# VH-VL binders against Cysteine desulfuration protein SufE (sufE): the designs that were tried, part 4

Target 1, 144 residues: Cysteine desulfuration protein SufE (sufE), of Wigglesworthia glossinidia brevipalpis (q8d2j8)
Amino acid sequence: MNKFIKKINFIKNFSSCENWEEKYLYIIELGNKLSPFPEKFRKNSNLIPGCQNDSWIYLIYENTKKIKFYGDSNSLIVKGLIAIIFILHEDLKLSEILTFDVKPYFNKLSLTNYLTPSRVQGLSSISKFIKKSARCLLIKEKIL

## First folded at step 20 (VH-VL; from q1 with light chain E33Y)

Design r3
Fold by ESMFold2, last read:
Structure r3 (fold): chain C 144 residues (1-144), chain A 121 residues (1-121), chain B 112 residues (1-112)
Amino acid sequence: as target 1 above (144 residues)
Amino acid sequence: EVQLVESGGGLVKPGGSLRLSCAASGFKFSYVWMHWVRQAPGKGLEWVGYIRSKVDGGKTDYAAPVKGRFTISRDDSKNTLYLQMNSLKTEDTAVYYCTREYYLSGYFDYWGQGTLVTVSS
Amino acid sequence: DIVMTQSPDSLAVSLGERATINCKSSQSVLYSYNNRNYLAWYQQKPGQPPKLLMYWASTRESGVPDRFSGSGSGAEFTLTISSLQAEDVAIYYCQQYYSTPTFGGGTKVEIK
């Protein structure tokens, strides 16, 4: 499946997992549902710095009102973490993406409760890169 | 159900090489990070290194005393973890344990029985 | 690397009595972001490999008797056996997993 899971359904499904093992497997499943990453965007400029795996993110306007998120990684677990962060940004405008804080959602979901500090920092790198990409898109289109 | 079984230990002279194996069963081996931990006779536990799961990129890391001499690898088709030990020193004498990391959490929930490596002239 | 120091090195306790093991880290293993202590305890019985006893400082692994409890935060932790049994004779190790794993030197618990 190439369609995104709605944020509300994701939160319910993730929260209903009985243990970290089930959550871990669900994260991998979510990564498998990401849209194929277009090869024309697989450039060094879209490579996430600070991730121990090769990972790419690209944001583009799909139409006047909607932002499309592309993401990929050579690691299935990292790809799943990218998918979760994309779900959390569902239906946000560029201005909202720039100010959006994922940390309260990570806390609510207990997503980081089972990860080492260095792995939590990897999630921060993904979130930071999305904000960078949103700023770049805003400047490029001269929309303020 | 979860089982880790080390093999390949033995007596080796300083400067020699030895390859350890760890056979895994009862879990999705390809989804977990695997570690080696050693224990010198009558001493405490010492972390040796890890290899990440393939789904998390497959990279390795090592403790300073063994870096450049030891190589960790895995064969996910055989559910087997390996430790290649080169340029062995007398201070490498220990029981070597294979252990799994609980799904990126950092602690070790299952351990093998260990295999003894003795480095002696 | 974070240095882990255990005390005492050995402890003799009468059956049914309380055993207390201390573990100190050279820096805090509490991560303020998630308010978790990255500290585990392992039990190693004679001739056996280590066995996970506790994680996150105070959470018992499945199948561990409730006479085992963990406490502490930051840089100081304790493992308590409230009523020592014969099968509890072992060496106990603390381990931090905040960063590169390191273990304490161990505490040997024996029956007095």
Scores: ipSAE 0.463, ipTM 0.821, lowest interface PAE 2.8, mean pLDDT 89
Fold by ESMFold2, last read:
Structure r3 (fold): chain C 144 residues (1-144), chain A 121 residues (1-121), chain B 112 residues (1-112)
Amino acid sequence: as target 1 above (144 residues)
Amino acid sequence: EVQLVESGGGLVKPGGSLRLSCAASGFKFSYVWMHWVRQAPGKGLEWVGYIRSKVDGGKTDYAAPVKGRFTISRDDSKNTLYLQMNSLKTEDTAVYYCTREYYLSGYFDYWGQGTLVTVSS
Amino acid sequence: DIVMTQSPDSLAVSLGERATINCKSSQSVLYSYNNRNYLAWYQQKPGQPPKLLMYWASTRESGVPDRFSGSGSGAEFTLTISSLQAEDVAIYYCQQYYSTPTFGGGTKVEIK
C-alpha cells in the first residue's frame, strides 16, 4: 500500500503542465476535489489571518486516527492552493506536520514564480495556519 | 483568439455619468482579473482599477483619483466588463482601455483598442 | 505607490543603431522570495493600444524580435533595441506589478 499516492500523482501531473495557464487551471481542479467544509466550523476561529480572501481550515482526528484536513475559500484559486498544501501533508502525523516545510516543494515546482508578492503571502498564511492548528491538536493530546 | 472590445465612450459634461463596456472573447473570462487603464490625450498610461475574477471573489480596487466615483463590475454570463463613471471631471478625459491580467501574475497580456471619453463643458 | 521614472523622454536613433531606454523605480521591485523582478515593458505605436513586449524584466512576449532585450534588477532597468528598425518607432512604457500597478512616463523612439 503506497501511502504517498496523492503526492506522487500531484507532482507528476503538475510537472507535466507546459505553462502557467495549464498549472493555474489544474490548481482550480484540485480545489474542486476538496471534501465539503462542515458549516458548523465556518467561524472566525478557523479563518486564516492574512489572506485577502475568506479562507477556512479545520483539522480533526478522524475515525482511523489520521488527521483530516478541511479547507475552503471564497476564491477557487486559493481553494486549489489549499488543496495542494493538503496533498503535501498527506499521511503525516502531528509531529511530522509541525516540522514539515512546504517551501522546498513550492520552489521545485516553481509554484510561486508566477504570482505577485501579496498572492505569495497567501500561501505562507495557509502553511502557518496549519502549523498553528497542529500545535492546538498537540496541546489537547498532551493534556489527555 | 483573445479579443477585448470597448464601447460606450463619448462626450459628457462635468458632473455627468457614463458607462463603458468591454466585450471579451477567446478565453475563460470568469477565471481572470480584469483592469481598466486610461490615457489622457498626449499623455502616458494610468491604472484606473481592477475587478477580481468571480472565482477569486470579485472584489474591486481603484486608483485614488477615481475612488468613490468609478465602479467596476462584470457580468460573466455575457463575458462583459463594465466601468461606471460618475461625477466626471475634465481630468477624466482619456482613452479607456480594458486589459487582461495574465492569471494572477500582475502584468497585462491583452488590451482592447480603447474608447474615448471626453469631459468638457 | 511605487513611482516609475523613464529616461529619456524622447530618443532619436538612426536605422540599424542601438536604442537604450531606462526605467527606475522608487523602490525595489525584486521579490527575494522567488528572485523575480516585477517589471513589464509595453510598446505603443501611434493610434494603437499598448502591446506587451516584455515581462519579468527580461522575458520576451511571443512574437517579439530578438533585437529587443531587457536587463536590470531591483530598481533600475533597461530596454535595448540592438538594431533599430522602422517598425520600432513607438512610445515605450515600463510598468511595475510588484504592488498597485504604476507606469513610467514613456519614452518616444524616433528614427533620426
Scores: ipSAE 0.498, ipTM 0.834, lowest interface PAE 2.5, mean pLDDT 89
Fold by ESMFold2, fold request of step 24:
Structure r3 (fold): chain C 144 residues (1-144), chain A 121 residues (1-121), chain B 112 residues (1-112)
Amino acid sequence: as target 1 above (144 residues)
Amino acid sequence: EVQLVESGGGLVKPGGSLRLSCAASGFKFSYVWMHWVRQAPGKGLEWVGYIRSKVDGGKTDYAAPVKGRFTISRDDSKNTLYLQMNSLKTEDTAVYYCTREYYLSGYFDYWGQGTLVTVSS
Amino acid sequence: DIVMTQSPDSLAVSLGERATINCKSSQSVLYSYNNRNYLAWYQQKPGQPPKLLMYWASTRESGVPDRFSGSGSGAEFTLTISSLQAEDVAIYYCQQYYSTPTFGGGTKVEIK
């Protein structure tokens, strides 16, 4: 995530959109601002399972023990949804990611109110995969 | 202003093929999913299939009666949706409508005028 | 697949009177997660394409007159025209978008 909008500014900008069309276009814009996904992490183990789109998420510790989120998708809207979820996890520690609930934010932003059930389930799959990735990283931390 | 204009309908013998076009304007065509819906003379509306945006992988899905015979495609550089109809049957006789799904919500907010396809010996 | 059933098939109503159209789905189209009913209504005048009237069961599309209202939840829905006008002569279709789209059989509204 490079040179990315802060959580507080995201919430303000998204809430200022007048209708779902404006929100939809803003979601796509946010996805376009994600850092390039490193090709060394573009492999099947980082694919979100059961997703109709090819979508990747990878969490890694950086040199400062800060957690870096990488995400990509062959879908513009899904890439944008990944970006939103990353914004919502801003500055969370690994243990906090495991317990973090995105649903109150989705409700406050009315994000899921415009999507069919299958598309809401797709969004939930992203959130579940982040928690899985965080559990895996925590296990690696204890083994090291 | 949003406009959808279908063309390419006509008379075709059973077993024949036709290609329908839908010219779109007034919105970012590449950002939305597009659908075909048909209406047999004197009958109700029947969903035919959809195509995702090219950039969502461009995947298609179809109603059972047309699966394997119809192919939906799009050319985002021309803002045009296509329906290739092969192995046509008399029960495919209908007005074919091009319609836009309102930004992943599932309902159809704009419809074209329709183009008539008649499949008859 | 979700089967949509409309009643009546045809309805004759005097100008200025109330018209009521019913739509039933074979299963609930209410999604508990977001508390939304995935139902739309369309109007089709003779020789014209369908036109969106209503979505989320009760939300009017922009430019649709106030005399049109939608109600109901779960598996039973109603479209009401509170004061029928001549321009409202059309066939009305309900559509669910909870899953693969399906339409009701239509209700033809005529002036008595």
Scores: ipSAE 0.499, ipTM 0.831, lowest interface PAE 2.6, mean pLDDT 89
Fold by OpenDDE, fold request of step 24:
Structure r3 (fold): chain C 144 residues (1-144), chain A 121 residues (1-121), chain B 112 residues (1-112)
Amino acid sequence: as target 1 above (144 residues)
Amino acid sequence: EVQLVESGGGLVKPGGSLRLSCAASGFKFSYVWMHWVRQAPGKGLEWVGYIRSKVDGGKTDYAAPVKGRFTISRDDSKNTLYLQMNSLKTEDTAVYYCTREYYLSGYFDYWGQGTLVTVSS
Amino acid sequence: DIVMTQSPDSLAVSLGERATINCKSSQSVLYSYNNRNYLAWYQQKPGQPPKLLMYWASTRESGVPDRFSGSGSGAEFTLTISSLQAEDVAIYYCQQYYSTPTFGGGTKVEIK
């Protein structure tokens, strides 16, 4: 699946960036590291509303109880942002996703300090979509 | 050092066309949104439009007064921004600036010297 | 679109004195999510392009003298030059980038 840097190391690296430009470049790098998005998942039901660019997210709950995150966008920047969100959800249980708040991490990383409100809203939409998807999976697994 | 240099301005009759260019240097041009802002003689600043970076989809948007008449494009291989102006009106007379948006922030940290476009009969 | 209004249109101030420029937006440009004001100030000297002075309402761009300061929040903002210098003669513009960018009408600052 996605071979991202560990969450703790990501936080360290991102926080060590000297300015927003460096963070911006790092985001682009992360976007390029997203696993290919299976075309079979490119459906309207997986389209994230509220993003400036068409973006898709799909979650797979494996028998090992691990969650596979798939994401794609017509924007490499958005792909990078999706990657960050995926990294932040690293090692979370499916049930934990429902209550997980990305905002404290965004603040810690100063991720939203330079983004326009519309872009920040896009981030929020991505997070909400992931929660929605997680809930659906929980229901499917008869956990909820 | 970041530099933006506009060119292509001049005198044109109403209904005419003109293409402006903006040569960029000193930064990774392909990664940034670029904007056009104009200033009529003795007047204030007016946003004209933008083009997104390719890494952010490369889409464009325009101010209402120029929508349908102006087209913004870019050639990243040449580090050049363009403004194609068609069906020019007298009210389009202005100094046209190309500006760099600071990495999706929304504000403009660098401006060119501008190029004057005069639309007159 | 958010309408930006500046006051006064022109200001004459003696050298070494304080200059105060006001900017008002038709709606708040404070974003609740990050508690930041999407407001910038630009300086345009005669025959020159605009130059960025302030962003996020009160953060000075690199190289901007400390006599320049930005204040305000929401829909009312102020640019202050604590001690006007000769090189500060210019037109100053506020700009919101909360949504589609719009500029104030500008304030001309001259020496009295």
Scores: ipSAE 0.872, ipTM 0.944, lowest interface PAE 0.6, mean pLDDT 96
Fold by OpenDDE, look of step 20:
Structure r3 (fold): chain C 144 residues (1-144), chain A 121 residues (1-121), chain B 112 residues (1-112)
Amino acid sequence: as target 1 above (144 residues)
Amino acid sequence: EVQLVESGGGLVKPGGSLRLSCAASGFKFSYVWMHWVRQAPGKGLEWVGYIRSKVDGGKTDYAAPVKGRFTISRDDSKNTLYLQMNSLKTEDTAVYYCTREYYLSGYFDYWGQGTLVTVSS
Amino acid sequence: DIVMTQSPDSLAVSLGERATINCKSSQSVLYSYNNRNYLAWYQQKPGQPPKLLMYWASTRESGVPDRFSGSGSGAEFTLTISSLQAEDVAIYYCQQYYSTPTFGGGTKVEIK
């Protein structure tokens, strides 16, 4: 289980980057920190729609009521962006994920200042997919 | 210092083929999207196509006039960008520039000197 | 594709005078999410490749003199040279990168 950097430290590190190039490289680094994506989860149902690259996300609700995030992409930069989104969602309950807004953090980090509209839309797609997945888990939990 | 150097231009007959190269230096080439832009004699700039970095999937896209005839590729081990041009037409006559996209921003911050391709009978 | 239209096609200005180049996009290149204009300006001197002059509509590239300024938002943009210098003789191009890259037709700036 790969451990991500804590949200607060991520924000500090990202904000300390001198320029977009450094941020870009840091994003790639974060992508490399993603936990290996289980092949059994590489299904079309976990494929993120609207992403320029094939990308997958899967959420597991563990017995400890902790959410494990799995993500992968054919793009390392997208993997990094997924990692950022995962970091932002750390320690959130499933119910909290449903209403969590990443945009204030993106603004704070100036993450979308140098990304094309298509790429930003991809970020939004990832966020939406996570919410959808969280909703599904909540439903399943209530049934169990 | 960032440097881009195109080569491979020349005279070719219609229907012929030509392969252009762009040697890059001074930056992490493998992390950057690269584009080709051409300029017909006395005319404006026209986007030809791009190739994504491998870290971003390595996909390509092309302008409609060259789609199906031109192929963009890259060899990151050699820091080289390529443009394979097949089925060349007279309207393909232009100076061809390789240019760097600034890290997914969409604008081009560095350009090569260009190489002239002349398609003529 | 977004069509970029520049005006005028050519401009003759006396040394030290203001040069104004206009660029219009067929649709807005302002992204509401980040409130940024995906518009760049390039300078191409005779016998040279294009050089990045301005990005995000109004941000000067490093090394670009202060006499160059970009303005506008949405679909209307302007490049201004406040005091034309001899070395500013060139063709200037606007380019949108909101979607698939497209360039304006260029504006030739000459000394009157």
Scores: ipSAE 0.832, ipTM 0.930, lowest interface PAE 0.6, mean pLDDT 95

Design r3
Fold by OpenDDE, last read:
Structure r3 (fold): chain C 144 residues (1-144), chain A 121 residues (1-121), chain B 112 residues (1-112)
Amino acid sequence: as target 1 above (144 residues)
Amino acid sequence: EVQLVESGGGLVKPGGSLRLSCAASGFKFSYVWMHWVRQAPGKGLEWVGYIRSKVDGGKTDYAAPVKGRFTISRDDSKNTLYLQMNSLKTEDTAVYYCTREYYLSGYFDYWGQGTLVTVSS
Amino acid sequence: DIVMTQSPDSLAVSLGERATINCKSSQSVLYSYNNRNYLAWYQQKPGQPPKLLMYWASTRESGVPDRFSGSGSGAEFTLTISSLQAEDVAIYYCQQYYSTPTFGGGTKVEIK
């Protein structure tokens, strides 16, 4: 299981950072807290397009019908960004993921104020990929 | 205090090779993208290339004029950035600066004093 | 690559007078997602390396005097020194970091 801080506490902590450098360090810290990525999921179908670094995401229903997020990247900073996105999706149902918008949170956190456009586009790609994965999972589970 | 100190510049003949070093201190070097920027005598600034931090994949990219001839590398254990220059041309004559990118922002907040590379027959 | 063009190439201004430097990009460096201009200004005094002066088009780096200001958006930018001081003699460069970094040709500011 991911050992992430709760969403509300993450928002508080991230917003309390004094500058971008501190946020940057916190992002790296979060990247180190991603659960190990199962190698069986490391395939091209789970590779995120448009990311500057090779990155993978996979969603699974747990026995309790909760969504388990798996993510990995050759970049630790991207791992941290993936972790943030996972935190933001905390406790959402699959159907809710389809309409969830991360941009207001990114703005609130000023996450995208010090990232290049390419990096920001990468974040968007991750978000889109999660939505796609959620949709596929809904279909697989015969919910959609 | 952030410090960047270039070294290794000198006179070299066309077709020759030279390796520049940049010693960094005052910050966590391994977390930062580093760039080389050069300035020909009496001319403007020209981006040469960058190397990503290991935490961001450690990849490199180069300006078209130096691609295939120059190689950027880093030794994080020594807080040192390198620029290996091969097949040098007269137009490579310049002061070479190492500069720090401010944590994936894209702009350069600290620069070294530069080291002069003169390519002349 | 985005081409940066500065004007004028050189500028002579009397002490205490306003100096205006222009920078144009071949395409917009304003990112719609965060509404930020990926444009920096650097000051290079004689015999010294460049120093960061301004980023995000109009944000002064720490220690930069208030007489320096950046303005503009999209593809046209201006660096203004409201009251030129002797220590402001330098070459000023704009740089976009929207994509692969590129610099303007520089503007030499001298005292008239």
Scores: ipSAE 0.872, ipTM 0.942, lowest interface PAE 0.5, mean pLDDT 95
Fold by ESMFold2, fold request of step 24:
Structure r3 (fold): chain C 144 residues (1-144), chain A 121 residues (1-121), chain B 112 residues (1-112)
Amino acid sequence: as target 1 above (144 residues)
Amino acid sequence: EVQLVESGGGLVKPGGSLRLSCAASGFKFSYVWMHWVRQAPGKGLEWVGYIRSKVDGGKTDYAAPVKGRFTISRDDSKNTLYLQMNSLKTEDTAVYYCTREYYLSGYFDYWGQGTLVTVSS
Amino acid sequence: DIVMTQSPDSLAVSLGERATINCKSSQSVLYSYNNRNYLAWYQQKPGQPPKLLMYWASTRESGVPDRFSGSGSGAEFTLTISSLQAEDVAIYYCQQYYSTPTFGGGTKVEIK
C-alpha cells in the first residue's frame, strides 16, 4: 500500500463511484499502489489456494514493530482485491486479525453484488489466507 | 461509443481452418473479458468461449464442442480479439459474434454484427 | 451445465397488449450470499445481433423502454412487455451467468 490509504478514506472513495465500471477501475488503481512483492517470498507456501490466478500473500514484522502486508497476483484485478482486504486490516494486531470479519465491509460496499459466484469465492480465499498467515507469524513470535 | 466489428468469415471445407477477427473501439479493451457466441442458421445462441482481460491474467476457457479445436487470443495493442478455428466440422456453421462481458459481471452488454462461417463439403 | 428452457417457443400478441415470456433454469441461479439472480434477457431482431435488455433478472439496461420488465427468482423468470409495439417484434433469449453461460432456446414474439 504505497500511500497508506486509510480505511475511512477508502470506504468514502469507493462508495462515491457512480457505477461498477468506476469501482472496477478504482480496484485496479489500489492494486497498483501495493508495495513490490519480495521475490524471496514468492514460494508455494505463500500461494493463495482456491484463487484462479497465481496470487501470493506474506506478512512480516517490520523493524518498526508494525505488521507489513505483502501481496501480489498475475491479475491486476485480483491484486486490487488483495489491496482492499489489506486496507480493511490496517493497524490491526495479530490477535485482532484472527477474529476480524471482512464480510460486513463487503456487504456495505456491495462489492460482491457485481461478481459471479466463483469470483466471490476468491475474496473469501484471500481473507482466509491472511488469517493463516497471521497464525503462522504469531507462532513464530512465541517461539522466537 | 462502443463498437465491435467482426471479420474473416467465409466458406470452408470440413477439416479446414479459419481465423476470425473482432476490432474493438470506444472502451479500454485490455480491461474487459471478451467472449465469442455463435448462432447456427435458424437456431439459438451458443456460447463458444472467452478470454480474460490481460488485467485479469488473460486465460481462456471453451465450450465442450470446441475445446482443442478453437483458440481465442487477443492483441491489446491493436484492440483486436481473434478466434482461430481448426478442424472445422459442418456443425460449426454459424454466425459468430464477439461480445463484451460487463466488467466481471458475467452478462454481455455489447455485441458485434457477426460474421458468417459456412462449413460444407 | 445449467439448462435454460423458454416457453412458449412462439407467441402472437395484438398491438398494445401484454406479452409474457417464461424462462426456467435446471437449477437455481440465485446466489444467496449476495441475493442476486444471475439472469439476463436479450432481444434479437431479424438480421441483427442480440441486444441486452435486462440483467440481474429485473434491472433494465439503459435506453430500454419501461414497458419491458423482468421478474422471478431462483429458477423461474419472466420477461413482460406491457404494451407491445411494432418495434418489439423479435426473438427473445434468456441467459444465465451463474456459471458457464447458457442461453434459452428463444421465444419469437409476433404481432397477431
Scores: ipSAE 0.477, ipTM 0.825, lowest interface PAE 2.6, mean pLDDT 89

